# Miniprotein binders against q8wwc4: the designs that were tried, part 36

Target 1, 195 residues: q8wwc4
Amino acid sequence: STEEKPQQHQKTKMIVLGFSNPINWVRTRIKAFLIWAYFDKEFSITEFSEGAKQAFAHVSKLLSQCKFDLLEELVAKEVLHALKEKVTSLPDNHKNALAANIDEIVFTSTGDISIYYDEKGRKFVNILMCFWYLTSANIPSETLRGASVFQVKLGNQNVETKQLLSASYEFQREFTQGVKPDWTIARIEHSKLLE
Below, E stands for the ipSAE of ESMFold2; O stands for the ipSAE of OpenDDE; V2 stands for 0.75 times the mean of E and O plus 0.25 times the DockQ between their complexes.

## First folded at step 25 (miniprotein)

Design z4 (at its last look DockQ between E and O 0.63; V2 from the best seeds 0.00; counts 0 for: other shape alone 2.588 > 2.5)
Fold by OpenDDE base, look of step 25:
Structure z4 (fold): chain B 195 residues (1-195), chain A 104 residues (1-104)
Amino acid sequence: as target 1 above (195 residues)
Amino acid sequence: SPEKEEWSWKAFEKYQQGDLDKALEIFKELVKKYPDHLEALVLMGLLYMEKGDPRKAIEVLETAISMAPEHVFIYKQLGEMLQQLGKHEEAEKYRQKAERLRNE
């Protein structure tokens, strides 16, 4: 009975995905440099990525708790409205699976960076961040097609079965004189949970 | 200079359109006119990396460093590029320089 083999191959692919295509790395660096050069001399993609990771952990936790009022300053109004409807309708196990603890984030990657001007001449920067995190929430394997199940021993605790999930958060900032220099989450996607 | 910025954006537009060679051409012209334009030099360096010419990339970035030895960002970019090229020892040298400059 030949069932055992498929699980090992998925681990290797994720580690390989962490090796950003050198071209994508350069593209990201070019765009990051443009932000630094023309928008914000204090901008650091490394610092941004760390801040984004913290924001993701915080926002995802609040989403899992349905604390939408606490997200009004962090998440775009339109996105928050849509999320309120989607998240409220989720089963409790799916809600719990939205929460990412900082220590359970396995991988963080910078996706696409977009720099654009609107018709009014306002300058915007969007940075898509992708996160992979472990959840202890019991989600049926059928719902999590392709989620790798990991046995993780966190510290001295018993071996817990965790599932690997992914999320994408897009951060937006307006670079217009007189506008608050705040990043707002303009898009939230949780694969397999928020379809 | 408004002109420097405008030209840099034109080059970037060409780059976004997938025309790497045209982007480089614009930056070359810009640097010829403004040889001390650090942003253009750094962008040229990165574009040469994308083009698959790491030697030229390093040369351009070294030129930028020579013009502005106080700029931590250039050292960081060069260090990261060298790391991507597997030149870990050289990368570390630039990282150390960047760290020293940050602490000054």
Scores: ipSAE 0.330, ipTM 0.744, lowest interface PAE 1.3, mean pLDDT 84
Fold by ESMFold2, look of step 25:
Structure z4 (fold): chain B 195 residues (1-195), chain A 104 residues (1-104)
Amino acid sequence: as target 1 above (195 residues)
Amino acid sequence: SPEKEEWSWKAFEKYQQGDLDKALEIFKELVKKYPDHLEALVLMGLLYMEKGDPRKAIEVLETAISMAPEHVFIYKQLGEMLQQLGKHEEAEKYRQKAERLRNE
Protein backbone atom coordinates (compact mmCIF):
# COMPACT_ATOMS: atom_id res chain seq x y z
CA SER B 1 0.00 0.00 0.00
CA THR B 2 1.05 3.56 -0.64
CA GLU B 3 0.28 6.95 0.91
CA GLU B 4 -1.41 9.58 -1.28
CA LYS B 5 0.95 10.54 -4.09
CA PRO B 6 3.00 13.75 -3.94
CA GLN B 7 2.40 16.59 -6.36
CA GLN B 8 1.99 15.48 -9.97
CA HIS B 9 4.71 15.72 -12.61
CA GLN B 10 5.09 19.32 -13.85
CA LYS B 11 4.68 18.38 -17.55
CA THR B 12 1.22 16.96 -16.94
CA LYS B 13 -1.78 19.28 -16.68
CA MET B 14 -4.72 18.06 -14.67
CA ILE B 15 -7.92 19.63 -13.43
CA VAL B 16 -8.63 18.49 -9.89
CA LEU B 17 -11.98 18.83 -8.12
CA GLY B 18 -11.39 21.58 -5.58
CA PHE B 19 -8.77 21.75 -2.88
CA SER B 20 -8.53 19.31 0.00
CA ASN B 21 -10.59 20.49 2.97
CA PRO B 22 -8.21 20.58 5.95
CA ILE B 23 -10.99 20.38 8.56
CA ASN B 24 -12.50 17.29 6.90
CA TRP B 25 -9.01 15.78 6.75
CA VAL B 26 -8.57 16.22 10.50
CA ARG B 27 -12.02 14.81 11.28
CA THR B 28 -11.32 11.77 9.12
CA ARG B 29 -7.91 11.26 10.76
CA ILE B 30 -9.35 11.37 14.29
CA LYS B 31 -11.79 8.59 13.44
CA ALA B 32 -9.22 6.57 11.49
CA PHE B 33 -6.77 6.84 14.38
CA LEU B 34 -9.41 5.62 16.85
CA ILE B 35 -10.05 2.57 14.67
CA TRP B 36 -6.32 1.87 14.50
CA ALA B 37 -5.69 2.48 18.19
CA TYR B 38 -8.62 0.57 19.69
CA PHE B 39 -10.11 -1.77 17.04
CA ASP B 40 -7.43 -3.05 14.68
CA LYS B 41 -3.71 -2.20 14.52
CA GLU B 42 -3.70 -3.48 10.93
CA PHE B 43 -6.20 -0.83 9.83
CA SER B 44 -4.91 1.91 7.55
CA ILE B 45 -7.20 4.54 6.02
CA THR B 46 -4.70 4.95 3.17
CA GLU B 47 -4.75 1.24 2.33
CA PHE B 48 -8.54 1.14 2.76
CA SER B 49 -8.97 4.03 0.34
CA GLU B 50 -6.82 2.33 -2.29
CA GLY B 51 -8.84 -0.87 -1.95
CA ALA B 52 -12.13 1.03 -2.04
CA LYS B 53 -11.13 2.64 -5.33
CA GLN B 54 -10.44 -0.80 -6.81
CA ALA B 55 -13.74 -2.10 -5.43
CA PHE B 56 -15.63 0.85 -6.93
CA ALA B 57 -14.18 0.20 -10.39
CA HIS B 58 -14.94 -3.52 -10.13
CA VAL B 59 -18.44 -3.24 -8.69
CA SER B 60 -19.54 -0.40 -11.00
CA LYS B 61 -18.49 -2.41 -14.05
CA LEU B 62 -20.40 -5.48 -12.86
CA LEU B 63 -23.46 -3.31 -12.22
CA SER B 64 -23.30 -1.85 -15.73
CA GLN B 65 -23.21 -5.38 -17.14
CA CYS B 66 -26.08 -6.54 -14.88
CA LYS B 67 -23.85 -9.30 -13.47
CA PHE B 68 -25.63 -9.30 -10.11
CA ASP B 69 -24.63 -12.89 -9.24
CA LEU B 70 -20.99 -11.78 -9.05
CA LEU B 71 -21.90 -9.00 -6.61
CA GLU B 72 -23.51 -11.19 -3.93
CA GLU B 73 -20.36 -11.45 -1.81
CA LEU B 74 -19.45 -7.75 -2.11
CA VAL B 75 -22.75 -5.90 -1.76
CA ALA B 76 -25.31 -6.22 1.02
CA LYS B 77 -28.26 -8.39 -0.04
CA GLU B 78 -30.87 -5.68 0.56
CA VAL B 79 -28.88 -3.15 -1.46
CA LEU B 80 -28.30 -5.53 -4.35
CA HIS B 81 -31.99 -6.47 -4.46
CA ALA B 82 -33.02 -2.82 -4.77
CA LEU B 83 -30.34 -2.15 -7.38
CA LYS B 84 -31.30 -5.03 -9.68
CA GLU B 85 -34.58 -3.43 -10.75
CA LYS B 86 -33.20 0.11 -10.93
CA VAL B 87 -30.20 -0.90 -13.06
CA THR B 88 -32.14 -3.29 -15.31
CA SER B 89 -34.66 -0.55 -16.12
CA LEU B 90 -31.96 1.90 -17.26
CA PRO B 91 -31.37 2.63 -20.93
CA ASP B 92 -28.17 1.06 -22.26
CA ASN B 93 -26.33 4.39 -22.37
CA HIS B 94 -27.15 5.00 -18.68
CA LYS B 95 -26.08 1.46 -17.79
CA ASN B 96 -22.76 2.04 -19.58
CA ALA B 97 -22.30 5.28 -17.66
CA LEU B 98 -22.29 3.35 -14.36
CA ALA B 99 -18.96 1.72 -15.16
CA ALA B 100 -15.86 3.50 -13.92
CA ASN B 101 -12.54 2.50 -15.47
CA ILE B 102 -9.85 2.59 -12.82
CA ASP B 103 -7.64 4.85 -14.95
CA GLU B 104 -10.48 7.37 -15.36
CA ILE B 105 -11.27 7.88 -11.69
CA VAL B 106 -9.90 11.39 -11.37
CA PHE B 107 -10.63 12.11 -7.72
CA THR B 108 -11.52 10.18 -4.59
CA SER B 109 -12.29 11.42 -1.13
CA THR B 110 -13.22 9.95 2.22
CA GLY B 111 -16.58 11.17 3.43
CA ASP B 112 -18.07 10.36 6.81
CA ILE B 113 -16.68 7.60 9.02
CA SER B 114 -19.18 6.14 11.48
CA ILE B 115 -18.07 4.12 14.51
CA TYR B 116 -20.92 2.53 16.46
CA TYR B 117 -22.31 -0.41 18.41
CA ASP B 118 -25.59 -2.18 17.74
CA GLU B 119 -28.05 -3.48 20.36
CA LYS B 120 -26.00 -6.69 20.81
CA GLY B 121 -22.73 -4.81 21.42
CA ARG B 122 -21.29 -5.65 18.01
CA LYS B 123 -18.75 -3.08 16.82
CA PHE B 124 -19.24 -1.53 13.38
CA VAL B 125 -17.44 0.95 11.17
CA ASN B 126 -19.00 2.54 8.09
CA ILE B 127 -16.81 4.52 5.69
CA LEU B 128 -18.35 6.63 2.95
CA MET B 129 -16.16 6.98 -0.14
CA CYS B 130 -16.85 9.49 -2.89
CA PHE B 131 -15.54 9.05 -6.44
CA TRP B 132 -15.46 11.29 -9.49
CA TYR B 133 -14.85 9.59 -12.82
CA LEU B 134 -14.88 10.31 -16.54
CA THR B 135 -17.12 8.43 -18.98
CA SER B 136 -17.54 8.37 -22.75
CA ALA B 137 -21.11 7.09 -22.41
CA ASN B 138 -23.63 9.21 -24.30
CA ILE B 139 -26.03 10.73 -21.77
CA PRO B 140 -28.80 13.10 -22.95
CA SER B 141 -28.20 16.76 -22.29
CA GLU B 142 -29.44 17.62 -18.82
CA THR B 143 -26.47 19.04 -16.96
CA LEU B 144 -26.13 20.48 -13.47
CA ARG B 145 -25.91 24.23 -13.46
CA GLY B 146 -22.47 25.12 -12.18
CA ALA B 147 -18.92 24.11 -12.87
CA SER B 148 -18.22 20.81 -14.58
CA VAL B 149 -14.69 19.47 -14.65
CA PHE B 150 -13.49 17.74 -17.79
CA GLN B 151 -10.06 16.44 -18.61
CA VAL B 152 -9.18 17.76 -22.06
CA LYS B 153 -6.51 15.94 -24.04
CA LEU B 154 -4.12 18.13 -26.04
CA GLY B 155 -1.95 17.16 -29.01
CA ASN B 156 -2.24 15.41 -32.36
CA GLN B 157 -4.62 12.76 -31.06
CA ASN B 158 -8.34 12.64 -31.76
CA VAL B 159 -9.73 15.08 -29.20
CA GLU B 160 -12.06 13.21 -26.86
CA THR B 161 -14.58 14.92 -24.61
CA LYS B 162 -15.96 13.03 -21.64
CA GLN B 163 -18.61 13.62 -19.02
CA LEU B 164 -17.72 13.79 -15.34
CA LEU B 165 -19.90 11.73 -13.02
CA SER B 166 -19.80 11.02 -9.30
CA ALA B 167 -20.70 8.09 -7.08
CA SER B 168 -20.74 7.34 -3.37
CA TYR B 169 -20.17 3.87 -1.93
CA GLU B 170 -20.57 3.18 1.77
CA PHE B 171 -18.44 0.33 3.13
CA GLN B 172 -19.25 -1.52 6.34
CA ARG B 173 -17.16 -3.89 8.47
CA GLU B 174 -17.82 -5.57 11.81
CA PHE B 175 -14.81 -5.29 14.12
CA THR B 176 -16.23 -7.54 16.87
CA GLN B 177 -13.68 -10.05 18.16
CA GLY B 178 -13.80 -13.33 16.27
CA VAL B 179 -15.53 -11.94 13.18
CA LYS B 180 -13.83 -12.16 9.78
CA PRO B 181 -12.44 -8.78 8.69
CA ASP B 182 -14.63 -8.39 5.62
CA TRP B 183 -15.90 -5.14 4.11
CA THR B 184 -19.39 -5.15 2.58
CA ILE B 185 -20.85 -2.36 0.47
CA ALA B 186 -23.91 -1.18 2.39
CA ARG B 187 -24.98 1.71 0.14
CA ILE B 188 -24.46 2.63 -3.50
CA GLU B 189 -25.35 5.99 -5.05
CA HIS B 190 -24.57 7.05 -8.61
CA SER B 191 -25.45 10.70 -9.04
CA LYS B 192 -28.04 11.36 -11.78
CA LEU B 193 -28.13 7.65 -12.74
CA LEU B 194 -29.40 5.97 -9.55
CA GLU B 195 -31.17 7.60 -6.62
CA SER A 1 -6.07 -0.74 29.65
CA PRO A 2 -9.87 -0.77 29.33
CA GLU A 3 -10.03 2.57 31.16
CA LYS A 4 -7.79 4.24 28.55
CA GLU A 5 -10.12 3.08 25.79
CA GLU A 6 -13.30 4.02 27.70
CA TRP A 7 -12.06 7.56 28.37
CA SER A 8 -11.03 7.97 24.74
CA TRP A 9 -14.52 7.02 23.57
CA LYS A 10 -16.03 9.33 26.18
CA ALA A 11 -13.92 12.18 24.82
CA PHE A 12 -14.89 11.20 21.27
CA GLU A 13 -18.58 11.41 22.16
CA LYS A 14 -18.10 14.99 23.37
CA TYR A 15 -16.15 15.72 20.19
CA GLN A 16 -19.05 14.37 18.08
CA GLN A 17 -21.40 16.72 19.93
CA GLY A 18 -19.19 19.63 18.84
CA ASP A 19 -17.57 20.22 22.24
CA LEU A 20 -13.88 20.20 21.39
CA ASP A 21 -12.94 21.87 24.67
CA LYS A 22 -14.62 19.15 26.73
CA ALA A 23 -12.99 16.46 24.60
CA LEU A 24 -9.59 18.06 25.21
CA GLU A 25 -10.33 18.30 28.94
CA ILE A 26 -11.05 14.57 29.07
CA PHE A 27 -7.84 13.74 27.21
CA LYS A 28 -5.84 16.02 29.53
CA GLU A 29 -7.22 14.20 32.57
CA LEU A 30 -6.48 10.86 30.91
CA VAL A 31 -2.83 11.74 30.30
CA LYS A 32 -2.56 13.06 33.87
CA LYS A 33 -3.57 9.62 35.15
CA TYR A 34 -1.61 7.74 32.44
CA PRO A 35 1.34 9.96 31.47
CA ASP A 36 2.62 7.39 28.95
CA HIS A 37 -0.69 7.11 27.06
CA LEU A 38 0.77 8.24 23.75
CA GLU A 39 -2.41 7.59 21.76
CA ALA A 40 -4.22 10.21 23.83
CA LEU A 41 -1.45 12.71 23.05
CA VAL A 42 -1.90 12.05 19.33
CA LEU A 43 -5.67 12.55 19.64
CA MET A 44 -5.08 15.80 21.57
CA GLY A 45 -2.78 16.95 18.77
CA LEU A 46 -5.47 16.24 16.18
CA LEU A 47 -8.02 18.14 18.26
CA TYR A 48 -5.66 21.15 18.42
CA MET A 49 -5.40 20.93 14.63
CA GLU A 50 -9.18 21.16 14.34
CA LYS A 51 -9.28 24.09 16.78
CA GLY A 52 -6.84 25.91 14.48
CA ASP A 53 -3.79 25.68 16.74
CA PRO A 54 -1.25 23.64 14.74
CA ARG A 55 1.68 24.90 16.81
CA LYS A 56 0.14 23.37 19.94
CA ALA A 57 -0.60 20.18 18.01
CA ILE A 58 3.04 19.84 16.95
CA GLU A 59 4.27 20.65 20.49
CA VAL A 60 2.10 17.89 21.97
CA LEU A 61 3.40 15.28 19.54
CA GLU A 62 7.00 16.44 19.99
CA THR A 63 6.52 16.07 23.74
CA ALA A 64 5.32 12.52 23.11
CA ILE A 65 8.45 11.85 21.04
CA SER A 66 10.72 13.15 23.81
CA MET A 67 9.02 10.80 26.29
CA ALA A 68 9.10 7.72 24.05
CA PRO A 69 11.42 8.22 21.08
CA GLU A 70 11.19 4.56 19.97
CA HIS A 71 7.49 4.58 19.04
CA VAL A 72 7.14 4.63 15.25
CA PHE A 73 3.47 5.63 15.10
CA ILE A 74 4.08 9.06 16.64
CA TYR A 75 6.60 9.98 13.92
CA LYS A 76 4.21 8.69 11.26
CA GLN A 77 1.33 10.73 12.69
CA LEU A 78 3.44 13.90 13.04
CA GLY A 79 4.72 13.49 9.49
CA GLU A 80 1.18 13.21 8.12
CA MET A 81 0.16 16.26 10.14
CA LEU A 82 3.07 18.31 8.80
CA GLN A 83 2.29 17.17 5.25
CA GLN A 84 -1.29 18.43 5.66
CA LEU A 85 0.11 21.76 6.89
CA GLY A 86 2.25 22.07 3.74
CA LYS A 87 5.53 21.59 5.63
CA HIS A 88 6.72 18.95 3.21
CA GLU A 89 10.44 18.88 4.07
CA GLU A 90 9.77 18.55 7.80
CA ALA A 91 7.20 15.86 7.05
CA GLU A 92 9.77 13.91 5.00
CA LYS A 93 12.27 14.04 7.86
CA TYR A 94 9.77 12.38 10.20
CA ARG A 95 8.76 9.85 7.52
CA GLN A 96 12.43 8.85 7.14
CA LYS A 97 12.85 8.62 10.92
CA ALA A 98 9.80 6.35 11.14
CA GLU A 99 11.17 4.12 8.37
CA ARG A 100 14.59 3.89 10.04
CA LEU A 101 13.04 2.84 13.36
CA ARG A 102 10.78 0.29 11.65
CA ASN A 103 13.76 -1.36 9.97
CA GLU A 104 15.81 -1.61 13.17
Scores: ipSAE 0.630, ipTM 0.866, lowest interface PAE 0.9, mean pLDDT 81
ESMFold2 (binder alone), look of step 25: mean pLDDT 81; pTM 0.726

Design z5 (at its last read DockQ between E and O 0.92; V2 from the best seeds 0.00; counts 0 for: pae E 2.3 > 1.5)
Fold by ESMFold2, fold request of step 26:
Structure z5 (fold): chain B 195 residues (1-195), chain A 104 residues (1-104)
Amino acid sequence: as target 1 above (195 residues)
Amino acid sequence: SPEKEEWSWKAFEKYQQGELDKALEIFKELVKKYPDHLEALALMGLLYMEKGDPRKAIEVLETAISMAPEYVFIYKLLGEMLQQLGKHEEAEKYRQKAERLRNE
C-alpha cells in the first residue's frame, strides 16, 4: 500500500449536502403515484429506493473489481460493453474509488422518472437514482476537480480524511403485462471517475 | 376503467408540457363524471401542491377521505404532504391512521 500525501487541510468536520426541494418531491411523487395507480399496485418508490441503494453498492463493487461477467444480468449489454473499456483504463486508485460501501452512502436521491411506451406498445419506466458516498481511496485533490474532502475522527487522537463522490444509476423496468418484473441498469455515471 | 386511465394520461401529458391549470381542468372534469375516482382526487391534490396551494391540496384529499375512509393510500399521501409542509404532528396523526387501517 502507498503512503498518503495529504495537502494542507483546513479543519472541516462535515459537509451536509442539502438539495431537497419540496417541488421536486411533488414532481417525483406524481410519477410514482401514476406507476402505482396504473401499472403495479405493489410498486413503492420507498422500497425501490432501498433496493436501488443495495444494487448500487453491489454493482459498484463488482465494477471496481472488474468482474464484468457478474454484471451481465444486472446491466444492459451496450452499457456494460462501454463500461468495460472505461473501467479497465482507470488507474487502480480510481478503480477502488468506484466501490461504495453500503454504510458509507450518506445521501440518496431520486432524480428523473420517465414513463413511456416504445414503438411496440411496451410499457417502460426509467428511474434515475443519485448516490453520494464516502471513500478513503487516495485520489489527489488537484487531479480530481470538485472532490469534497471530509475529516473523520478515529478515536481521540487521529483524524482520517475521506472524499465525497457521487454516482448516477438509471434503472429501467418493463411493466408490460406478462413480463418478468426485473430492473435493469440502463445507465451508469460516476462523476469525476467515469466521464 | 379504460376511460378513467385515458383521461389521467391526457392530463399527465398537459402536466409534462408545463400546463398545470389545464391538467387540473381535466382532472376536475374526470371527477365530475366519476365522483368516486379517488386516484384522480389524489393527483389533483398533488397538482395543487405543485401550484403552491397546499390548503386546497389538503381539502381535496379530505374530500377523498370522506368518500372512502377505509382507503389507506389517501392517509399515507396526506401524511407525506403534511411532512413536506413542516406539520410533523399532523403528519404523524395520518401516518398512524394509515397503519391502524392496515392492521384493522
Scores: ipSAE 0.671, ipTM 0.896, lowest interface PAE 0.9, mean pLDDT 82
Fold by OpenDDE base, look of step 25:
Structure z5 (fold): chain B 195 residues (1-195), chain A 104 residues (1-104)
Amino acid sequence: as target 1 above (195 residues)
Amino acid sequence: SPEKEEWSWKAFEKYQQGELDKALEIFKELVKKYPDHLEALALMGLLYMEKGDPRKAIEVLETAISMAPEYVFIYKLLGEMLQQLGKHEEAEKYRQKAERLRNE
């Protein structure tokens, strides 16, 4: 009578990477407060972060589809030009891995906030946002050194193997009187895909 | 006042340069001249938090609340600070106050 070894239920430890360094929180809060106080009384870092998440999902999807013309109003011209060259040369599996669905975004964090004046006295705010998302794209583990492989059961579907990826998007806005109050993506980085 | 803004930016420049104490001194002078400058008081509170003096941070924000109890942003900021300090119950009280004031 062959004793069936009990299947060890691998408890997927959700590593809640949620320990924001309290110092980083204060620094971010100071800069966010300055934006609110002196640039835009409607500015909310929480609302901005949610909007940035939506923008990331949308832009990353369009990038994965090579729909660069649809990005002209959303992404800085110089960045879009560089991305067009890089993304077009990517293998299809890497292109697919650029796309982040909103429901696949595991973590969003505010990186650095920069407030600066140019020589012409124009005021700019840059906000770096960092995203961690799951991809179902089959990327060789060698290319994704250090990517945690997660077995995720989405609903009633079969257990899918997903890989954790990260991306950084920098949002820029000019706070000059008479300038359109639009955020533009000034930088896009996908650490393992767009080297 | 253009002066208030200019001084606030000077303090921020010092802060960006890593000169936290100098930034605080500028704000102290600004608040001495303009005691009702709520933005300066709020920033002082945050700077005291960064300095590792949460007691002074709370004191400054409580002073700001006493001067302008109608301003929601002070309650929100104090609530956030208290949450970071692990004072969840006190934080919740200020969040509730902020919510009440927004709905008025």
Scores: ipSAE 0.480, ipTM 0.835, lowest interface PAE 1.0, mean pLDDT 86
ESMFold2, look of step 25: ipSAE 0.639; ipTM 0.885
ESMFold2 (binder alone), look of step 25: mean pLDDT 80; pTM 0.724
ESMFold2, fold request of step 26: ipSAE 0.623, 0.663; ipTM 0.892, 0.894
ESMFold2 (binder alone), fold request of step 26: mean pLDDT 80, 80, 81; pTM 0.735, 0.732, 0.739
OpenDDE base, fold request of step 26: ipSAE 0.391, 0.389, 0.390; ipTM 0.794, 0.792, 0.794
ESMFold2, last read: ipSAE 0.422, 0.050, 0.082; ipTM 0.816, 0.548, 0.580
ESMFold2 (binder alone), last read: mean pLDDT 80, 80, 80; pTM 0.735, 0.735, 0.726
OpenDDE base, last read: ipSAE 0.378, 0.380, 0.385; ipTM 0.787, 0.788, 0.791

